# VH-VL binders against Rho GTPase-activating protein gacX (gacX): the designs that were tried, part 13

Target 1, 188 residues: Rho GTPase-activating protein gacX (gacX), of Dictyostelium discoideum (Social amoeba) (q54j98r51to238)
Amino acid sequence: STVEEVNIPLFLHNGFKYIIQHGLGIEGIFRIAGTKDKVKQLQMQLDKGENIDYDASKVDPVDLADLMKIYFRELPDCLLQSDQYDHFISLLTLDRLGQIQKLRELVSSLRPENREMLKQLIWFLGRIAVNSTTNKMSEENLGLVWGPNLLWKGGKAVSTTDMMELMAGAGKIKLIVTLLIEEQEHVF
Short names: E, the ipSAE of ESMFold2; O, the ipSAE of OpenDDE; V2, 0.75 times the mean of E and O plus 0.25 times the DockQ between their complexes.

## First folded at step 4 (VH-VL)

Design a19 (from z5a with heavy chain A33Y Y50W K59Y; framework fv_zigakibart; at its last look DockQ between E and O 0.54; V2 from the best seeds 0.67)
Fold by OpenDDE, look of step 5:
Structure a19 (fold): chain C 188 residues (1-188), chain A 120 residues (1-120), chain B 107 residues (1-107)
Amino acid sequence: as target 1 above (188 residues)
Amino acid sequence: QVQLVQSGAEVKKPGASVKVSCKASGYTFTDYYMHWVRQAPGQGLEWMGWIDPSDSYTYYNEKFKGKATMTSDTSASTAYMELSSLRSDDTAVYYCARVYDSWEGYFDYWGQGTTVTVSS
Amino acid sequence: DIVMTQSPSTLSASVGDRVTITCKASQSISSYVAWYQQKPGKAPKLLISDASSLESGVPSRFSGSGSGTEFTLTISSLQPDDFATYFCQQYNSYPWTFGQGTKLEIK
């Protein structure tokens, strides 16, 4: 599939394109850390509202990949919306068809800007996964990496019990994001 | 308390293989990357790579690709490092060390080290 | 690979002395430097992260400074327990690399 409309931040739109062009074959993309100072510099440029020409700057796709994860992690609320956390987790008790239906419902109920962002991101991650034989980033691998950056429970963990619950949720979130990537044609 | 306990010293002949273990306790094993670092006698420290115990994904220093193989067993909270085709210059103390994730870069806890000696 | 050049290789000092160890990176690594202390037969111990962040439980006589390409570890007043080998480490980019070490010995 291709990007239908540009309704997401420009740096992400151009970033997705750039990584697809230059980063599809990079083993461990999104899994290995980039050059930290360079990632920080990119982030600073982004924060200043500067347009980054990835080609002209010869940006390392691995660095850009980190920037993307950081962007979603630092959102005021998670992309999948923290108030929907329990609903997403609950879909794991359903069969595959039920899960797809539930995801469709949940995704459709997201704020329009979040839904569009998610659609484009999942599309992009699907493109990465297609090349998993080379880059070693399968749908599941991407789900593991991106899960915590896309969905978290609201509130701050104050007790040990809360921390344990958060940790237990990591595996579940992985499954949800993996499913989104695998079944994106049926969810969106 | 967090502890990393490694297997005992090994003496091997050239061409042989050795597998070092690192048992973790005091924390959730799958929540942290496990790194390996070696130190040749009288030399500095050399980073070898890391494994994510949550899915056994590995990332190696190019220098050690083909030499070192990292694995893990979540049921035993144990990381393993296998060295193949041992040579005399593989003689070193091998450490396992904990790091939170691929973005974090410093080692907060270390194993006690495993001495591997390769001699004819 | 980023080369971390540590100096001096050996340093002789007395209890109470102020000592400084330097680490120079072959390229800019911002503040992504850690310092470790290692005693004979023991694993390294983390002292400082992010160039200047003192780890919990580490005496306040230890301090780190620097950014870019030059970093320093300082012990304001050397104690008997401080005689050891010290290493700097960069984690700005893979592969992570260490300095060759500084052996701090009693004069």
Scores: ipSAE 0.742, ipTM 0.883, lowest interface PAE 0.6, mean pLDDT 93
Fold by ESMFold2, look of step 5:
Structure a19 (fold): chain C 188 residues (1-188), chain A 120 residues (1-120), chain B 107 residues (1-107)
Amino acid sequence: as target 1 above (188 residues)
Amino acid sequence: QVQLVQSGAEVKKPGASVKVSCKASGYTFTDYYMHWVRQAPGQGLEWMGWIDPSDSYTYYNEKFKGKATMTSDTSASTAYMELSSLRSDDTAVYYCARVYDSWEGYFDYWGQGTTVTVSS
Amino acid sequence: DIVMTQSPSTLSASVGDRVTITCKASQSISSYVAWYQQKPGKAPKLLISDASSLESGVPSRFSGSGSGTEFTLTISSLQPDDFATYFCQQYNSYPWTFGQGTKLEIK
């Protein structure tokens, strides 16, 4: 068998593995907050270029879940690419078949690095959702929690109208992420 | 504008129960957690936990497990908190508060508070 | 649980005074502290988050500082509207906890 090159940050690859091994049964994972100073310590290790051995450090999967969300939230541009915001939001006006087809088109148009990271993240979130009877995290729950970390409108909000538009979009982003998880076999 | 409007003051006897409501407006109710915070007379604030209205999942401060029950009604955009087996030390003002997600952790939107008085 | 110890419990001051209120955490909580103002019969009002970040619409005479275990709220020149009770809150870890409060009274 051939060992393929990993095209996402090592901490995410190893983090997905760690949560799959230790966190699939954790009730409310990604929904319940971790300990913020511990998450900050992990973040500082990554910023210094240090490797994190999650098993040796006995990292709480809830803290690692928060670290993952913060990583995406702090990207210079969101994973789904802010210049595509209106295109993503507009797909919700289509029927289900049209939504899937448009979503596949939008995903295929992402930068290759973003598309690969999204594919692996959505696969990982699907693993969480399959275990929702124990962890209580359905596709919709994950969509709500992950939405703000994956897609936002470009530019800074500088007016009351801009802020109102951002608030109105939160529920729509939830639905888009939910659809990605539910229909990943047809999108990727 | 975001508004949280709570039900009126309650006076109860020990052993009774009470259900406080918090009606939300100005936003999509199921997109945000609803928290409850209490304040006993002349004392500080205590965080009680939260409910996710999208599926009614709840997280409680251990101190209030078995005392408080949080529920919601999405069709009415209303969160509820029920206190059971009331004792005099349950006398307090109870607030609902909204937070965007679990990472922020500080409360910028509050209801007006509901006074619950337990007296024999 | 992280205990937030607030001092003083009561503070008497005059309009124009500079006032500081201290909050000490029972363990390190980095900068994950908020400060609230509460007037009688009203809900708390958020003043400061992340130890030092002033919330929108809060007068610049309010400031916060600290990291680790010790935090302060400072009002540089008291106004009549500032006489109230002040609370600190940690949101580093569950359960989130508040200080017991500092009542700021007019002299």
Scores: ipSAE 0.686, ipTM 0.853, lowest interface PAE 1.1, mean pLDDT 89
Fold by ESMFold2-Fast, scan of step 4:
Structure a19 (fold): chain C 188 residues (1-188), chain A 120 residues (1-120), chain B 107 residues (1-107)
Amino acid sequence: as target 1 above (188 residues)
Amino acid sequence: QVQLVQSGAEVKKPGASVKVSCKASGYTFTDYYMHWVRQAPGQGLEWMGWIDPSDSYTYYNEKFKGKATMTSDTSASTAYMELSSLRSDDTAVYYCARVYDSWEGYFDYWGQGTTVTVSS
Amino acid sequence: DIVMTQSPSTLSASVGDRVTITCKASQSISSYVAWYQQKPGKAPKLLISDASSLESGVPSRFSGSGSGTEFTLTISSLQPDDFATYFCQQYNSYPWTFGQGTKLEIK
């Protein structure tokens, strides 16, 4: 589905449009690293409440892509909500139709602001994936690079057993985000 | 513990190809990007590029595009770097080293190195 | 490409000395610098990341400082195990580049 109205941070809304206009053809978009000091400068502008100068075309789409991932990674709690981590992971034991149904239920149970932001982000990622023959970022590739920024388990896992479980969860998180992108028409 | 174990030394003639392996253990192979760095005798370190083992996506230093080919085998937890059309100035120690993701940029663990000598 | 220049190329010192190695970037790289130690026949070992963050297990006599274009690695009281070659690396932008190395040898 398409997003016509916004209820998310302005930089994110304008950023989605900017990457669609200038970044869809960039090979490895969201995967390759931008220029770190430029990303940091953009982050500092946002922290000060300043506008990003999208219209002047002074922003490298790859730098903006990194800024977006950092924004989600640095939220106080992950977008998909750490309290739902086990529920998201467990849906992978179901068949495809069951996964879609359960995913729809979990998305519907998210806080309204998280649900809206997720809907707009997933729509945007779908637009990137449509151009995967050029940009080399399929639904699976985007699920891989975005997964860790959208869902993590709360608390500290310092034991080796906890660490191995977290590492195993990374592959599952990829599959969940991939499913969100692929099946968004049936989930939102 | 984390270990990166590389294949043994190779001696090749100009024009040949060489394929170096790097076997990872002690961590989830697909959670880290695998980078390749070379060091010519008496010279500094030169970054070649990286592979994301989770889907085999590669990114090369422009200097090595068309020269190096990086691949990985997830079932064997092994990364490979093949260097084609070898010249004497490709003589170097080749290292694999891991990085958490594309944003980090520093190498926390290195392989022991593979010496590749190109001579007639 | 960002060029990383180390000085000096060779440094002679005695055990107990305070030594400093400098790394200069051809353009601003904020704090995105790592320092490595390499002993003959061995792979490099990470000492410091993000200009000043000491890697776990590295002795506290090692410290890093700097931002922008000039960075320094300091060893406050040189030990016998510290005689090695030291490299700086920028990871601000692709391609990632290393300094040419500083060889620290016995006076």
Scores: ipSAE 0.461, ipTM 0.793, lowest interface PAE 3.1, mean pLDDT 89
ESMFold2 (binder alone), look of step 5: mean pLDDT 93; pTM 0.944

Design a2 (from z5a with light chain S93Y; framework fv_zigakibart)
Fold by ESMFold2-Fast, scan of step 4:
Structure a2 (fold): chain C 188 residues (1-188), chain A 120 residues (1-120), chain B 107 residues (1-107)
Amino acid sequence: as target 1 above (188 residues)
Amino acid sequence: QVQLVQSGAEVKKPGASVKVSCKASGYTFTDYAMHWVRQAPGQGLEWMGYIDPSDSYTKYNEKFKGKATMTSDTSASTAYMELSSLRSDDTAVYYCARVYDSWEGYFDYWGQGTTVTVSS
Amino acid sequence: DIVMTQSPSTLSASVGDRVTITCKASQSISSYVAWYQQKPGKAPKLLISDASSLESGVPSRFSGSGSGTEFTLTISSLQPDDFATYFCQQYNYYPWTFGQGTKLEIK
């Protein structure tokens, strides 16, 4: 028979399922660092176009969680699009209802492939957050760890001034990603 | 600009406890994990653990579990490390240092250090 | 725990010399090594991350190399300001561990 069509990279699709099946109960999932050597080996497999072996004995969910963050962090441009940075940051000046409405508008303005990937990622993060009594990863904790991987100002910080500006925005980026997770039913 | 300012030197008797503070400024306190590293006289650096001030999550080096307690006060942008049941081999300079992402693992900014001396 | 061993423990050199400090890990840590400089009475200062990435504001005479279990810090032309103790650190495995330090002193 035929393989079902996947609208996002197969690695992410299968990775989301793997973490839901094996990682929901891991305290600090996405916060705690995996084994960097193992994460690098998995990254090299992806770079070579090889499939990841999702056998639980061979893939640590924590290593996979780090690989997923690295994948988004190393995209040529952030998933939320650097050209939308100021618009995302500025929505925080609005009340909650205004934030939700503006967030829906901004998400709708993203490139279709980015919007679909974001929708599936945020759904997945919501599944993690529902299990926060066990894994200790609330919507806010996920916003904190995922924020820098999903939204940055144009390009990489290359100077002390650029880095200072990036750091000043980190708290706001956390709140934006937190809002995406909490209000996803009204945004997507 | 980023700055981590620690409390002053302490001299304690064996069996006492000491609490060292680290006040952060120049960045959003809750965006970075605060780690603690000690250095005994003439020795290398030893990682003790960290606290994430956004949710008070702590991770300790096994050697310091039950010995060190890390806390933070987000309203004061201050992290604390308390060391209990002090022995002479706890004499060291204690540093706070920040890490942006748990994935990074290197310390970009350090406090100036707090000397803790445990003696009679 | 990963044991990080630095060689030598003490190194004597003259201004203008090229010096190399070696750091060996008890098992493979890929390239996840940082190097720090510490002057007497001061906190350590980050010089290099990810084995070879020079931190902003650090003079270009400092460089790092290596992967797996062997890493080196090189100072291509020693300046008076460089006499200090240098530490390597691995961050591939918890607990994060440091080398014992290399004291670079005037010959």
Scores: ipSAE 0.006, ipTM 0.483, lowest interface PAE 12.8, mean pLDDT 85

Design a27 (from z5a with heavy chain E104Y; framework fv_zigakibart)
Fold by ESMFold2-Fast, scan of step 4:
Structure a27 (fold): chain C 188 residues (1-188), chain A 120 residues (1-120), chain B 107 residues (1-107)
Amino acid sequence: as target 1 above (188 residues)
Amino acid sequence: QVQLVQSGAEVKKPGASVKVSCKASGYTFTDYAMHWVRQAPGQGLEWMGYIDPSDSYTKYNEKFKGKATMTSDTSASTAYMELSSLRSDDTAVYYCARVYDSWYGYFDYWGQGTTVTVSS
Amino acid sequence: DIVMTQSPSTLSASVGDRVTITCKASQSISSYVAWYQQKPGKAPKLLISDASSLESGVPSRFSGSGSGTEFTLTISSLQPDDFATYFCQQYNSYPWTFGQGTKLEIK
């Protein structure tokens, strides 16, 4: 039999490991902004195809956290797929069990590369949430800060109108990402 | 229209506490972080910190940790900033101002300011 | 902390003049700077974000430029309504910091 191989970018895979090693205890990780010019420097290195040795470069985990959010925000289409936006939003009208079942269905319908990237990202966010007593980033907090980077309507948010629409849907998108983190064992 | 309306001027003695309110209208209160900025007489602006009304997360400028406490009431669309153990150098105009998120770190709408005078 | 230094502290000018206010950061902040206008007894008003992005409703005579450590706010043809104090603010890293202000007054 042939097993289909799905992968995520190396910088992201190594970045998850780095933040788990150095960032789990940082209060407000993913919530607080890093040093933007350092984030921009890291982004430029990645754009050049350079491998970043996070340990050797002593990269600030907060800067790497910002870079990760920017990476997802700047995808040509959101990770959860804009064509699924209404389906994700509508699941919130269901009871908890119905939400879990529908979420599993929607996740399984994603493109394989998106589904695998989402699975690894959500696992990683769950690892952050386990340390919420120290880092103050619960599943709900992570849902709030990550939501806008993972799901938007009508493709890339590039205008004032898109930003206003994103803000109006923020509460619902937060709940969807929170649910993904909390129920990941039943969804993936 | 977006409005941030703050509570009235306060006169306090050293050692007292003061709680300033900021009532938001014209937008969804939980969609924006509420930041606090102060301005001492004849001086520049100083960022104090913010609260995210959607989950009550707070981040303070290190200078104000243990000095300022930020809270919010989503049902009233009101943010609060309490300043404790007041000293004469806390005399300032205190502003609330909104920010979409930490990456867009500029203030698009401001409250009118609350003058706090600390004198003996 | 990043220190933002404005020059001049006070500028006297006449209606119709071109005026330039400078803001220097103690370390590189890329383009993460905003400019505000404050009139006596009023809250600051956002004029420019991201060094050069003019806010909606702000007259086109206002412009911003610069990157790295040196930034300028220019008013190409000063109007009576423009006499105010101007502040720059960096949002490159916490804590966010402001310049000390430049008071623009009638010559």
Scores: ipSAE 0.296, ipTM 0.725, lowest interface PAE 4.2, mean pLDDT 88

Design a3 (from z5a with light chain S30Y S93D; framework fv_zigakibart)
Fold by ESMFold2-Fast, scan of step 4:
Structure a3 (fold): chain C 188 residues (1-188), chain A 120 residues (1-120), chain B 107 residues (1-107)
Amino acid sequence: as target 1 above (188 residues)
Amino acid sequence: QVQLVQSGAEVKKPGASVKVSCKASGYTFTDYAMHWVRQAPGQGLEWMGYIDPSDSYTKYNEKFKGKATMTSDTSASTAYMELSSLRSDDTAVYYCARVYDSWEGYFDYWGQGTTVTVSS
Amino acid sequence: DIVMTQSPSTLSASVGDRVTITCKASQSIYSYVAWYQQKPGKAPKLLISDASSLESGVPSRFSGSGSGTEFTLTISSLQPDDFATYFCQQYNDYPWTFGQGTKLEIK
């Protein structure tokens, strides 16, 4: 966890802009791993509440991309809220229009700070996806990579049945995040 | 209980291909990258590359690019590594090993190894 | 590529001895090194990660130290079960590379 877990953190706002300026053309952005040492140094600066000047420090966009995933993964509760897990998963039983309507309803029910952070993140991911012919990160690819960092059940599976449920949930989480990116103009 | 169980020993002729499997259990298969490491008889360990089962992304050690192909089957929780155009110096024990979220870097669990012998 | 060099290549020791194995990187890897133990016919087993973090279930007689380019694995009081080959591994830069191994054998 970080001290910037209130509203939209400055490092995320500046990070989104930095990746849009320098990272949109990087094949596999968010999928390829950064340099562990550099990511850890950035994380330490974030944990200290420092404002990171990415341009002055010549930060590798891939390292920053890893830091962003780590930030969301390490939140005390997932951005989409674990108490909404079953509701998000169940919307996939509806037709496309019903999915969009229910998704808008669920997003509207999130805590205001989570909703705002989600809106900015999904906008940013949409900007990456429109460059997928170059960076190879489609809406589905971003849904797959980001899904596990944005929504989890809040527990560990301990049986074969629980494990199968968790695996089925992973595929569904991908579709939910994909839907958020594709339909963001109708959801937010 | 985490387990990685690999396929049995293989004996191949030069020029053939071999496909080694690694079946995972006891954890969420897509949470960990599956890496492949080989060890020639009496020699050290050599990192070959990895696959991320969540999106099938692969990264190869340059030495194995075009030689090794890594794939996975999420429904079966199984990773595969295929070596083509086998030569006698490909004789080695091949291990699968997992790494949390591909960036942690250390291998907390290893498969038992698959011996591949290439001889005429 | 980062080259990892272990010393000594072979070490002879007696039960109860304090044993030290060194691993040197060709360039700084900070603390991104792991240590593994391998017994004949078996897969390697993780002992230490991030230079000094002891893996759960590994006996406390094992310890790691170092940063930058020089790393050390220490066994404070050697037991019969500890005669094995030990490998260091860096994960700072791809490709990930291992040391050549140190064989610890009975004196």
Scores: ipSAE 0.005, ipTM 0.501, lowest interface PAE 12.5, mean pLDDT 86

Design a30 (framework fv_zigakibart)
Fold by ESMFold2-Fast, scan of step 4:
Structure a30 (fold): chain C 188 residues (1-188), chain A 119 residues (1-119), chain B 107 residues (1-107)
Amino acid sequence: as target 1 above (188 residues)
Amino acid sequence: QVQLVQSGAEVKKPGASVKVSCKASGYTFTDYAMHWVRQAPGQGLEWMGYIDPSDSYTKYNEKFKGKATMTSDTSASTAYMELSSLRSDDTAVYYCARVDSWEGYFDYWGQGTTVTVSS
Amino acid sequence: DIVMTQSPSTLSASVGDRVTITCKASQSISSYVAWYQQKPGKAPKLLISDASSLESGVPSRFSGSGSGTEFTLTISSLQPDDFATYFCQQYNSYPWTFGQGTKLEIK
């Protein structure tokens, strides 16, 4: 798993740079699946604390994109913090200006390490969205793909009711991450 | 119980188009990708592509780009696959099949729609 | 594209026999292979995923093994209901591809 103690800033910092240099033109980046075997190999290297030189290894940007999503999905708690789930979901009842203001407040309330990681990730996703004419990944597409990896309720679904609530939340989580990307200049 | 029910058999002339439907029930339609697979008479299975009903994102096998169009209607829990400029070699049974977004195998299949293209 | 080659193309066997079907990938696919059973006029049915994971409701006489480029589906004691065509499928990379099929028929 990617939840092992590894140099997270180096892995993600270098990963963001690598995808910006080699992956911005790839149609469906973060949406299309990479080669499972290659992603698993990269994940194993990361879990062992190995330094991955993406350029020297000629890593496929799509494989790295999958690894990055897996990394966030497998954190012990989601980046946006499960204890803030209801607060994030409830901001969608406000108008756009209210949503931006409340989002700024919620982001500011996150643990400093989570807030900084989120800021860097959202900036990176914004860079991808700017190239959406070529890569077909708009802010909404990125919100859909990244949402489930960044925000969830505590625990796993254990009943039909829990599963239905999780499904209803998916659309709202998409909108929250989309808003983070679109309005990042006003939020961070 | 999960069910995928497809539209009935079609007979078409070369150059025509055909649109096959796949109605899903027994699960949340937007939770699973809907894939399309065809099987020519006496031949193996060929993956055509998929649609994600949650945002209408599509991914096609390069062989079918510009020939197959996949769409979905979330309110009706129905996926569609339209095949244009039909040729005799498009004669096949067309299946819709469900895939969990994190998996790569087909857990439930529609019963199949036979499309015959003949002059 | 990854090419999946099954052998044999046709296999004749008797009830009670142990039968093995092989599937070879043109490049390594780790364990990302599934096996399907198809009876005449019907849609395929999932038997095994991730090379060796038996699907719920599938009889225990079915088993899968292998990794990398060579995979096998084994039926330990063939029953009358098992005469069908079997397909392997890789999902390591797009496009997903199937083997050509193995027809299991009565000897």
Scores: ipSAE 0.021, ipTM 0.648, lowest interface PAE 6.8, mean pLDDT 87

Design a31 (from z5a with heavy chain V99G E104D G105A; framework fv_zigakibart)
Fold by ESMFold2-Fast, scan of step 4:
Structure a31 (fold): chain C 188 residues (1-188), chain A 120 residues (1-120), chain B 107 residues (1-107)
Amino acid sequence: as target 1 above (188 residues)
Amino acid sequence: QVQLVQSGAEVKKPGASVKVSCKASGYTFTDYAMHWVRQAPGQGLEWMGYIDPSDSYTKYNEKFKGKATMTSDTSASTAYMELSSLRSDDTAVYYCARGYDSWDAYFDYWGQGTTVTVSS
Amino acid sequence: DIVMTQSPSTLSASVGDRVTITCKASQSISSYVAWYQQKPGKAPKLLISDASSLESGVPSRFSGSGSGTEFTLTISSLQPDDFATYFCQQYNSYPWTFGQGTKLEIK
């Protein structure tokens, strides 16, 4: 069919809901670090296939926010696909309408599972940005924080070369993710 | 190559304000957070907060909220820390230090320190 | 806040000695500990991050170990340049906190 057929992992779906319920008012959500030991404990539970009840466990939304970033950062290849890196960066030379058109083309070219996960993630980030007067996380702030977790060149950023490239391209990657959040109604 | 150069020593009266500067060179100023750490005479180090120069986001240690204000000037590659309503127990050496505002919040480069003395 | 307690507060040693400085956290901090060296009148210098990762340019006689709540900085053979104050720092949770320092002085 012409509707989305790929679901995202349950922990992400439940996590988005939990942060919307408990984390929208937290200043610096996704930017400030959680308690690393607690995040590692949650990550270990996830790695063992445990289904975490965030409400029953009184999980700190900031810890869950960090877990989500780690999940995307540790994918074998970035969500936006490293083979699309140059194409994403190059769209920034276009005017706004051209950027939106090219972005729609690139997103449509992603693997269906990546596209669906991206769509739900960007929708969620838009919900965070709507509360930016309280949480101080605008579309641009979220683009800055999430960019390195969603797009890198040459596979996952595990080498010095990969990390240096991410640092050098951070501003451009920020703008791309910002554009995804701001224009999501025209892209997905 | 990386250098953080701070402004000179200050002597202030109780109730005054002081503004310390930290000029960065040898790296892209907006790629790292600038943290502030103080050290009272003969005592340990106390983290005050940080600023991310890329968007001016600040995170303060709760003890310094309403007391310290952090700002930056990206065109000058300079971070600032202003301390208001000074008391004698604010006498300390104030350091700027480079770190990531993400999970790796250790400090690889430090300024030389600015001594602030508060005396009546 | 996580309290970092160092022991001893002062340590006297001779050149060539092996010395160990301990840092205890009031809560588990996994391996999120950094160690710094500070000489009188100077800024701290990063020696070790992630409990055991030696920083570039730091002599190999320095090493770190530990996990959870107890961490150790070891200098395998003291050199004259090593007499300084050493601080541990946790970066597991806000606010970042430092130990009170261990002053390493000549015996």
Scores: ipSAE 0.302, ipTM 0.738, lowest interface PAE 4.3, mean pLDDT 89

